# Designs tried in a protein design chat: VH-VL binders against Gas vesicle protein F (gvpF). Part 12

Target 1, 213 residues: Gas vesicle protein F (gvpF), of Haloferax mediterranei (q02231)
Amino acid sequence: MSDNLYTYGVIEQEDIELEIDGVAGAERVYTVDYRTLSAVVSDIDTTDPERTDEDVQVHNTVLQHVLEYDGGRTVVPMSFGMAFKNGRTLKGVMRGARRALRSALNDIEGTVELGVKIITSSEGGVSHDAIRADIGDRLSELSINETENDLFSDRLVVNKSYLVARDRRDDFDAAIDTIEEEYGDELTVQYTGPWAPYNFVDIHIGADQQRGR

## First folded at step 4 (VH-VL)

Design q18 (framework fv_potravitug)
Fold by ESMFold2-Fast, scan of step 4:
Structure q18 (fold): chain C 213 residues (1-213), chain A 124 residues (1-124), chain B 108 residues (1-108)
Amino acid sequence: as target 1 above (213 residues)
Amino acid sequence: QVQLQQWGAGLLKPSETLSLTCAVYGGSFSGYYWTWFRQPPGKGLEWIGEIYHSGSTNYNPSLRGRVSISVDTSKKQFSLKLRSVNAADTAVYYCARGRYTWGSYDYGKYFDYWGQGTLVTVSS
Amino acid sequence: EIVLTQSPGTLSLSPGERATLSCRASQSVSSSYLAWYQQTPGQAPRLLIYGASSRATGIPDRFSGSGSGTDFTLTISRLEPEDFVVYFCQQYGSSPFTFGPGTKVDIK
């Protein structure tokens, strides 16, 4: 009963079909080609899917599977909720965004996004500035790019996303382990990923919309 | 349906290493944080640590120097090692599947499936 | 960290009665990212509710969650014998995620 296309992201042209859970009860994820690009899609019965915590996690899980499937690939992720009434409409949107999509794919080629949050212990007595400088220096050296995310708590000292080359991932993991060992109970490190590079892609699809809002 | 099943030795002497394994049956292994908790008798849950299918780990700082978590994606298994145990490590240990929200400040987790638990007793 | 307080600590009721369990946060929980778990003695916790009000797979409709900000409630409309166990809330709207101390539902 699904006849609309929910779109998770865009990759270099490749034929992929996965029998995995998709958004809005979809049970299949596959690709729709447009020249040198492929959109990663599922069939759904609406162009306005409800944003539930479950479906947001499914969206991210699909992108993870595609990012890592069969040795991995570069994935330009789309924000939750992008659905089109048919393949013609989707291909029209891809045509209009072709240069932006090609540029994004080139910019993030061979990279992943890693998330780092550092929270001070309520019983810890360390300088926030010293932590930021020390950890910032170590992790910046191992990354191509970085972005700062909102500090939503007084105890949240670092909230950053890092764009890291896949061949430097082991070095980045080792640096996190070293930081955790040296600071001990003074702080909690939350290390997440790899993600498709959400924070390093700025693509406007369709009307006026911006990522991260 | 998703099921987590765990195993490992439950009776240890002080200074030994605890080793537990959790196997995941059904569902996807990718995209979740595979997590270890423990619960001392009559007390609340304590988070030990977590691992993503890629091998990325986060550990409770109070246990970090003694704990390691590993993953075997081909077997859909993840394992806990806790070194240099003592009587304070006596607890029921649980594995669990952590679901996350997206967005950098929303990387919180809730846990939808749990293993059956393993009682670990540390006594001389 | 956000501290969760659960009240009452023990709730004594009879089968067939309505149970109302409270979870209060020391500060606002973002996006109502609040979960409820049930724990039978000797067993692992079981997820009941996530996102403050969404029932987990396989959970009977007698369980419902509500609330936002700092005040959250788990309601059991008609207690069954198997419901006389411990209930925990957990917030995941802020890092680190934290658990409440639990409410024991005891048979009268």
Scores: ipSAE 0.000, ipTM 0.457, lowest interface PAE 10.8, mean pLDDT 82

Design q19 (framework fv_potravitug)
Fold by ESMFold2-Fast, scan of step 4:
Structure q19 (fold): chain C 213 residues (1-213), chain A 124 residues (1-124), chain B 108 residues (1-108)
Amino acid sequence: as target 1 above (213 residues)
Amino acid sequence: QVQLQQWGAGLLKPSETLSLTCAVYGGSFSGYYWTWFRQPPGKGLEWIGEIYHSGSTNYNPSLRGRVSISVDTSKKQFSLKLRSVNAADTAVYYCARGRYNWEGYTYGKYFDYWGQGTLVTVSS
Amino acid sequence: EIVLTQSPGTLSLSPGERATLSCRASQSVSSSYLAWYQQTPGQAPRLLIYGASSRATGIPDRFSGSGSGTDFTLTISRLEPEDFVVYFCQQYGSSPFTFGPGTKVDIK
């Protein structure tokens, strides 16, 4: 039986091979070329991998690693679960999506995604609206785009992803430090990334419909 | 199918350096945060620090000036060094594998596999 | 750093009873990133729950977690003999990661 190709994302053509954990117990991540593009893949035994918390984490860890490897690159992330029968099938899909993939790579070039969560302290005593406005304004001025994520807790005041130019990252980091210093014990800032800009690309490849987030 | 085994000297005098090693058997070494904890007798756990397979480290600020963690990817091992020990460093030391959920882009980790522990006693 | 408080310090119950263990944080825990561990004397901790309510692989259904913000609970619906050990909560929503002092579940 021929090995299937699990696909994490797409980059500008480059030859990469890493001995790292992949989805469904894979132990290698590498690239498959199609013209000016390379798909980031692992060999797996099925085209329908089970969506587990463990493998979703692995999927995103692979994308993080590729984003940062050897000085970094632009990565168009794919939703969890994209697997193809073989290289021929994958290249056919990339051919069909070539313009969309090129457009996505251009749109996110030189940017990273940064995550910001703001949690109120146990005592509260500050307006959620005031915090949201103040912090939102400061961070919006330093970003290209932003999106809101679910507020799954009453104490979670801000849950946003920001698309930030790499050359503005130091400014963004400094703004987070200033916010933490000024608010002190009133709130907790959870600042994460850089991530591949998953929330800022809209790629539908193959039969995938509304998977991954 | 993942097992962590740790070793190192358990008896130290004040001012010496603690050195412990953890080896990972089964599974992949890459993609996880390899982490050290300690637990004084009868007390709770304290996170010491973590290392990614690339060599990137994060340390507990309370120990940052005295602690270093290193990795040997070819051997699938990682090691803890804690300098200038004193009686307060007496504890059982554990290595562990750190996982995170991607949901919400969290920095945080939870720990699913642990080494057997090493009792470290600092005494004159 | 976030300080975790566990109550009660000791919970005395009989096999077959329901146990409810509390963990309170000094500050709100981001994303409900709170884990529960079980520790048998002389052994390493064992992960039970992560993300406040997700059961770890191989953990029996009698263990469940709940809560958000600063208030979290571990429930053992029907205590088995092997459950009379120590339980720790851990937050990982903020650096540094911190653990509670533990709750000991003792036989009456």
Scores: ipSAE 0.000, ipTM 0.459, lowest interface PAE 11.1, mean pLDDT 83

Design q20 (framework fv_potravitug)
Fold by ESMFold2-Fast, scan of step 4:
Structure q20 (fold): chain C 213 residues (1-213), chain A 123 residues (1-123), chain B 108 residues (1-108)
Amino acid sequence: as target 1 above (213 residues)
Amino acid sequence: QVQLQQWGAGLLKPSETLSLTCAVYGGSFSGYYWTWFRQPPGKGLEWIGEIYHSGSTNYNPSLRGRVSISVDTSKKQFSLKLRSVNAADTAVYYCARGRYNWNYYSGKYFDYWGQGTLVTVSS
Amino acid sequence: EIVLTQSPGTLSLSPGERATLSCRASQSVSSSYLAWYQQTPGQAPRLLIYGASSRATGIPDRFSGSGSGTDFTLTISRLEPEDFVVYFCQQYGSSPFTFGPGTKVDIK
């Protein structure tokens, strides 16, 4: 159906409409209200969109646009693939999940997720442990919470996501700059975001594809 | 559909600053890592650095002390400055659009490229 | 940094033949983070393959990629005249992103 609603995430009730690329060839992102909540949606032709790398990137790009649009807002991200046959069905799901959605919005209010990867030119446990401790201490001091991602390479010594208050973003950025300056050629910092804080919300609405996404 | 067009001065003297700009036509500017590469004549590609539409940057450590990348989201442009150039900086410079796969981590591959700018550093 | 080695440096073949190009990494690279590019002299690189085996938009099906760990392969099943150019592999599992030195596919 043409009125199928792909759902990217949930925000505090607000009327937003953006003419941007969406999942499955959608060209519009807008909001559907349920009481104090708004779902961020696009119209799509299917309730079962194919999970492609391109559309996963589009999904996350839409969430970044909503997160930053017009001064910014708190966004509870949904995992890829959440699509409903119509507005009535979506509002029913939001009704059932209202308490969990409100809790998640409160928990992450005024925050963003920032990704940090540190790759070292050094080998050996002592060097890696020292770098991990130093950088970990600096960045933990500036964040509300953190989570570890997989270390898939011998040279990758830090792979973490940080939950950071928007008011502390400039401080966090400055800390990254200082780390890069002080360590020089000894390591490479890959700093990404802001992301909607998927790693810091514990909500299961519909099909659960990847909680730690 | 998507086109990257680059420009800037191609002839420099040692100690000068290289300044190149890349403009993006068509498509979305947000959600991509806008990236600079260089390729010395007859040699391989070297990644210089990248910038996200938010202004967040990552640089090759070998160039970090001399390089800065900036972004102008309203114009859909991003720019490279490389300070204190010398003969070793002679290369064709390319801008490119970096895509990532969220399912893993933020590694990038590059699907659209600018036409290239030959930069020659000579006294 | 991860160093990529490509072999052979030059492949001399005729149109219609199969080309097999090798890329070896100095440390393990997930197949999700390996790309192949084609470069015609005087032109920017063109993306062929990403994620070791996914063909980019508009790339003919004669191009295929495979491999995992430290060993990756680009195969061109039946060389066309326009395929006699340079090919680079790229890893994007670790920053800085690095490229191989290239394999030149040359006409015999």
Scores: ipSAE 0.000, ipTM 0.441, lowest interface PAE 12.3, mean pLDDT 83

Design q21 (framework fv_potravitug)
Fold by ESMFold2-Fast, scan of step 4:
Structure q21 (fold): chain C 213 residues (1-213), chain A 124 residues (1-124), chain B 108 residues (1-108)
Amino acid sequence: as target 1 above (213 residues)
Amino acid sequence: QVQLQQWGAGLLKPSETLSLTCAVYGGSFSGYYWTWFRQPPGKGLEWIGEIYHSGSTNYNPSLRGRVSISVDTSKKQFSLKLRSVNAADTAVYYCARGRYNWDSRGYYKYFDYWGQGTLVTVSS
Amino acid sequence: EIVLTQSPGTLSLSPGERATLSCRASQSVSSSYLAWYQQTPGQAPRLLIYGASSRATGIPDRFSGSGSGTDFTLTISRLEPEDFVVYFCQQYGSSPFTFGPGTKVDIK
């Protein structure tokens, strides 16, 4: 393609074309192949797209759509803002990152990211710690990995992202349902996803300019 | 080459808040867990916590909710605040870059670049 | 919390000798989550080995790691003068991430 390429993420080689909203007013999401890899891209007019809340949401929505499209696939997500002058430039960057991208795809194969926020109807005390420990134990057993997000409110007792195998998703969903039923109106559960495992990948295409540390 | 440079107050009185900042030079800031460790005199290293460029944090539960780590992606900096310090918080504090690396054996997480360290003394 | 024990506490050897350092975990650790660091007192740690056996960039061939489950070993095949420092093992498979107390390699 002749336009600049905004890159959302990388998948195992597959030919995908979707007529959905993309970053910077793009109306098409498609794949650009490099050997065993495909970059998920849109055509845009600039290599420096403005970071808006709206376009960040669009970026994540595109990744979620690709993750679930036609039975699903493993997606290595990229941070917002990765844009390249043309397909040749993108393929060059993929060539440089090929080993890291293949390794990431293997490691997150068959997984998704799930978000959990728990808000209590009370402000704190020993009850908060008990709830946090109980819920933490239940959900950790059903996940491969987890990370904590900021507790920005006195009533927010859990704010975590979980890396969960796709075949354990039903078990995780059932655990959330059980928690909601048992605690009733004592807490509110905000359960989100599935997302591409953004918080669990350490690859930034174009970040490495040399092989060294 | 990646270099981490840290700074902040080294002398504190009990009940004060420790504040340290770490700046990252060279390399990418995004995609890494930016991590704080401490080492009390004559003891081993203790993990304090880590932050991803998105703002997601993990903390050592033993610090009893006294710790917070923040990130400023535009400046390529991250900061540690430890509240209500006492003599047991006397240690050399280190910032470090936490990296996931993947291969056919699974995830590898290690700390490949470290700041120079800051000696923090808590005394009356 | 997973407790790591290192033995011996001090290992007294001569340059040119082989050093074998042990790290034992209180519960099973995947080999993917075990690292070894070198530290000169007063300086920041230096990564030697990650994933129990993978040598970090720039680390000489004389350093090797092995082990699985609860038992891990760092081997230095032929000690050089700069190797007479402290070594720590670390696990990162379970939060909180924990370090062993260190093994000091000392000149006999």
Scores: ipSAE 0.000, ipTM 0.405, lowest interface PAE 16.0, mean pLDDT 81

Design q22 (framework fv_potravitug)
Fold by ESMFold2-Fast, scan of step 4:
Structure q22 (fold): chain C 213 residues (1-213), chain A 123 residues (1-123), chain B 108 residues (1-108)
Amino acid sequence: as target 1 above (213 residues)
Amino acid sequence: QVQLQQWGAGLLKPSETLSLTCAVYGGSFSGYYWTWFRQPPGKGLEWIGEIYHSGSTNYNPSLRGRVSISVDTSKKQFSLKLRSVNAADTAVYYCARGRYHWGYDTYKYFDYWGQGTLVTVSS
Amino acid sequence: EIVLTQSPGTLSLSPGERATLSCRASQSVSSSYLAWYQQTPGQAPRLLIYGASSRATGIPDRFSGSGSGTDFTLTISRLEPEDFVVYFCQQYGSSPFTFGPGTKVDIK
C-alpha cells in the first residue's frame, strides 16, 4: 500500500475516475480537488518514478484520455515525473501555483496541440525552403500559435507544434490531407495529436521533484 | 491485458474492395497509432498505414489512392478499406498497436498484434 | 524508399549456439529507429527489440540488438528450441516504414 500521488496535469474542478493504465504500473487515474482546480493523479509506490520511454508514453496517453473524455475539457499538462508523497503536499503545491494554473487554463481554453513533421523521401535535390514556405503558410492560417522544434535529421524539413482551436481541427485535418495528396511520394507527413498543449504552457511546479538533466 | 481481434471477408475477386475491422480490448485506445500491415505468402511484412484516435492518418505512398483507414473511438475499433484489389494484394493482413511518444513520433514499434486474416484475391 | 537486406537468408545452428543476424539498410536509418521481430510461421510477429538496442517488455535477455547508420545486428546469445523461427528487421525512420525479407533460423 502507498499514498504517493503521481500528477499528470490540472483541470477545472471535476470528479473523474478512470480504470486505465497509469505511470509506474498504476491501474487507476482519478482527481484530487483543490478549490476550483482538480489534479489528475495515480497512486504509485515512489516519488521518483524512472523516466522510461514506456511510462512517458503512458503519461501522455493519460493526458489525451482526460483531454477527450466525456466531451472533453481543458488540461494543463505537467512534465513527466511529478510525484508527491501525499494529498496534503500536492494541495500545498497547487495552492502556491493557483494563480498561474488559472491563467494557463484560461489561455489554452478550447484548444489542442497538433504536431507536424515533414520528412523528405529523397536526399537533397528538392527545394526544402519552398516546401517549408508552402506548408507553413497553409497551416499557420489555421492555427492560433506555433512553435518550431529541432530538426534532428537532414531529411526533416518541418518539425512544428501548432496550437489549434477545437472548432478549427477539421479544417486543419483537411489541410494535412490536401498536402499529403498534392505532394504524394515526395514527402512523408507525420501528423500527431491532439495533445494537451504542453508547448504552449509555461508552468513551473515542484522543481525539487525534477532535479533537471 | 491488451488484445486485438480482427475480422472481415477473406476471399475476393479482382476489382472488389477489401474491408477488415480490428477491435481493441483492454488498455487505453488514445495515444497510439492503430496500424495495418500485410504479409504476402513467403514474404516480409509491408506497412499499409496507421490512424490515431482523432482520425489523423498516415498511409504507405505505394497504396495511396486505394487505401483508407477509419476509426470508431466509442467502440475502440479501426477499419481498413483497400479498393480495386488484384492478385498482388493476396496476403495475411494484421492490425497492430504502434507505440510512439510526442517528440519522438517517428519512433514507432508494434507491441500487440491481431491474429491475422488471410485474404485471397482470385478470379 | 529504404530497402532492408537481411543476411544470411537461412542460418543453420544447434540449440545452445550463438546466433548473429545482420540487417543492412540501403541508406542511413535516422536515430537508430530500427526494430527486430520474431515470427513463428502462421502467427503474428512478436516485437523483440526497438530503437536498435532496447529490449521489449517480456523478452529474454539472451536477445540483444546493436548497430547504427546502415548496419544493424540481432544477437541471440544461446539458442533455445523455441528460437528456431523467422526474424525480421524493420526501419521506422523514414517513409514508408519497411521490413527486411527475413532470416530463417533452422535446426542443424
Scores: ipSAE 0.000, ipTM 0.440, lowest interface PAE 11.1, mean pLDDT 82

Design q24 (framework fv_bepranemab)
Fold by ESMFold2-Fast, scan of step 4:
Structure q24 (fold): chain C 213 residues (1-213), chain A 121 residues (1-121), chain B 112 residues (1-112)
Amino acid sequence: as target 1 above (213 residues)
Amino acid sequence: EVQLQESGPGLVKPSETLSLTCTVSGGSISSYYIAWIRQPPGKGLEWMGTIYYSGSTNYNTAVQSRVTISVDTSKNQFSLKLSSVTAADTAVYYCARGRYNWNYGKYFDYWGQGTMVTVSS
Amino acid sequence: DIVMTQTPLSLSVTPGQPASISCRSSQSLLHSDGKTYLEWYLQKPGQSPQLLIYEVSNRFSGVPDRFSGSGSGTDFTLKISRVEAEDVGVYYCMQSIQLPYTFGQGTKLEIK
């Protein structure tokens, strides 16, 4: 049934309609309003879409489209698999989560997630702590929040995600360039993004999101 | 100069079997593998499967129940058969030569021109 | 299965300016053999994909040195130092560490 709604994320109330691929063979992404919020949705024929690699990628791609469309907007991303039987059910869930969604939108408003990895040209030593502290201080000053990811290699001295205001992105980019120039061959900077801020959103919408875990 | 060339029917009816051939010229197929990769109109690339010149195969789990890849070393030809086709199988189909060497890694170094397959009644 | 995600989905660049494309994998592409199995391909309009970069940063034969790849673990970048008209097309990252091999959704590069 086309009345079921797959939900990718939530934005400030806005009327968006995109003719792009969606989860479970959907060919349209659009918004469903609840007061000051809009859910980004597609029509699907099930409330329990199969978690396929293709559909996870489609989900991420839809979020990227919404994040970048027409100059961009703040997007609270949802985990893969959130689907509701109809608009009434979705609006009911949004009603229950309204304060949490408003809080998340405020926390990430006008921001993007950027990834930074720093790899040294040599292993071990106190110099790694000095590099980590120096780079950490510079980038922290230009970001709203940060989170650490696993250090999966002895040469990897920084592996962080940063929540950066869109209007500070140029400053952040300049800081990365300065770090690369200053350290030269001593380290390699791996810089990625902008990503939807998955690492900085802690929102649970409805009891059903946890049932399959 | 290595060249790959796909051939097959441009139109296949729903529920039938799609059959495509890839012919390799200008180089040896020994110690290489051939992959089939498809691209639906306006969409990205999807790996379907790979065959080593000895006949050993690997398939994408999404199509493994419907796909068969084979090799005819005497003709330097590789074939893809995809059964029970639907409109979702409409795509440009490519064959590509891959290296499988621990020193050089894994990658597809030469690609055919692609052949468009439309699934329609 | 490993999911590959690219950003931006499209970008427009003035000739001579740099371009940067990012790719993120859902799990590490570092193999126990010490190699990272990440490739970049370019598909020019109306043409077949062509190999640009393999094992993160190695340029394939004949690929201009204005193309460079970097990254580790889950995050990777392709940079073009000075974009030329012939660079237009869709760029794809690919992982080959684990079956099924998977591609990113593509990044369309256009000239302003």
Scores: ipSAE 0.000, ipTM 0.515, lowest interface PAE 15.4, mean pLDDT 84

Design q25 (framework fv_potravitug)
Fold by ESMFold2-Fast, scan of step 4:
Structure q25 (fold): chain C 213 residues (1-213), chain A 120 residues (1-120), chain B 108 residues (1-108)
Amino acid sequence: as target 1 above (213 residues)
Amino acid sequence: QVQLQQWGAGLLKPSETLSLTCAVYGGSFSGYYWTWFRQPPGKGLEWIGEIYHSGSTNYNPSLRGRVSISVDTSKKQFSLKLRSVNAADTAVYYCARRYNWNYGKYFDYWGQGTLVTVSS
Amino acid sequence: EIVLTQSPGTLSLSPGERATLSCRASQSVSSSYLAWYQQTPGQAPRLLIYGASSRATGIPDRFSGSGSGTDFTLTISRLEPEDFVVYFCQQYGSSPFTFGPGTKVDIK
């Protein structure tokens, strides 16, 4: 039996209940309402869950399921580890962050985040720069916004996140397919998502934030 | 290559409003939080607040009510206004870019700093 | 707010020596939300380490970070003349983002 609420993200008010795996061994994901907002939560037995690679993956998977469930919705993702002792505490935090959450929902409405990593067999130099320019131009044209992530390997020539309108997703998918076809064995494309737009929204909520104001 | 350059009035009297602007050269303006910090003489850094290119803001609660940050995406500029200044607001003020990858956050490029002195 | 403390306040060493700098948080901070910066007096800070252990682009491999929970460490394996400056730790796991008071690395 769990008393605490782990929070994955916030959506426009909606009643959702999913029997899927959650963080810290939770078996259910559901919504807790506050006015025009709903928090996406699971019951857990601690307010201080340990950040493990496995639970971060579960957190992201839950958000992906909510993002796409029953035709899809806008999701403001929370950073891993947000847990509250009860519904009253959670609703109080949502109240304190209400304007910021509404603003974030508006900013990302109708969009998803798509991840693109390009790994090449060639060594650094002119080849890598040419690939970055070509792929960058193609994908930027199809996106609202983009951000660069760290290149942690000499073979990793592109590591970017794109904010893409849902109605442009098919065009973006087609562009990835075309890039794979044209470059063939020269590179490997790791294409991921759709994700809730982590890189394009930054909201920190917690009991201390509400009290500090 | 990203470079931040900042400017604004360095001498203020108590009760006046501080106004500083930061311009971004090179790189993408979109997709980052643009941030203000300050560092009083002999002390550590204090985060003031940040703005996303869309205009969404987050502020340090200790300065809420006095601070506002605005953005001009066409010029790739963002600005800080701090109202009702007093001697405690004397500091070097810095603008910076905040990278935001999933759960990782850090400030990778910084402006040169502006010394602001509040005295009567 | 989370308070960060750094020790020692001043570390006096010679070029070629190893420097070990500590940062302690008033409450637990995920290693994913801990960064280290270098600052030459009169200049803006420079990012060295993020996520407690990941080196920023362009940072020499003599700089390394480690730690978890409330205790974090920055290590400089072999001090170069340019390394005798101030170092700050920062947490970004909860708002407001906070910095330590700094450790000054002085030449002996």
Scores: ipSAE 0.000, ipTM 0.400, lowest interface PAE 14.4, mean pLDDT 83

Design q26 (framework fv_potravitug)
Fold by ESMFold2-Fast, scan of step 4:
Structure q26 (fold): chain C 213 residues (1-213), chain A 122 residues (1-122), chain B 108 residues (1-108)
Amino acid sequence: as target 1 above (213 residues)
Amino acid sequence: QVQLQQWGAGLLKPSETLSLTCAVYGGSFSGYYWTWFRQPPGKGLEWIGEIYHSGSTNYNPSLRGRVSISVDTSKKQFSLKLRSVNAADTAVYYCARGGRYNWNYGKYFDYWGQGTLVTVSS
Amino acid sequence: EIVLTQSPGTLSLSPGERATLSCRASQSVSSSYLAWYQQTPGQAPRLLIYGASSRATGIPDRFSGSGSGTDFTLTISRLEPEDFVVYFCQQYGSSPFTFGPGTKVDIK
């Protein structure tokens, strides 16, 4: 492809090259080193890629793959749309953000983000407040931190992101299974991830602020 | 809470294709791997393979080349096809629910179909 | 592939006694990736234990699992009549997922 570099996120220095789909039709994801850091990138033909739902999903899929590839690693995710004209420009930006990137990597080391959405039947026969309190109490005990997301539907009772230690993920999975079994057909649980911990990182690369927090 | 029901032809001649379908009732279909196993008479279980609702599959290398698993997310069903059967394929076949999406190595099997006895004879 | 062996092949005991069943792996298996199943003849397996020691939903507390590395154990503290069936261990730490040959718990 071209000399422009789309940037998905930053990891501890490591050489990775994957033949997977990337943003804007890219067919390769690889790393660009800057000292103790590596940026996860694809070659792209523009510095202003269109923000489509499909490419946002691709961006997130690339980050998931890097997060879990070859035993896994800590990933600081970047918001969609960060693209630089060449490697020199990218390395200059990483130099300016080096302290913030190191701090973020340290803060989220050994953790992943898990998403939980709870949907009730269309009937109003079950107490949303009681369900929210019960499930919230169970999952909060198994997480390091949590963030509430918008309830964009009348049927959506819980929409939360949890920061979970990687070695506690099995416990969290078991709690979700128990909730599904105890509530049965009253609830549909949408359990997603692991994600790179976007909702738990406060970092900027370039002039733009990370969005979605 | 979750129930799996399976069906398909249980009597086959050598060289024919085995076709079994499993339907999932209750719970979420998306977000899980759906799995096939078999158990020859008097022997242990053998994992055949798994499918995610996106169509992504993993197969036991011993059966790769003869096996395919497909999914119909709208019907909450998944199906096994095993080509070129012979007497060694005689077994009870089971469908089961595996782990959640994107969980490497976290796959234990908590819900199972009732089983289908498949006999391969001339 | 990882090969699992179970011992004894048949364990003869009376109701009320403690049963101890062994599962050995041909190479190290993380405790997080070992399961135990119960199977009544003619029926599908029933999950008892996952992650070597976590009891599955609805499984009585007389069942417990332990072990690490290559050596794993299923213990039934007080055998009930319905427990005189076959038990299988399974590893899911490496593809292909594999099962042991089974231990039959038989009435004395």
Scores: ipSAE 0.000, ipTM 0.434, lowest interface PAE 12.0, mean pLDDT 83

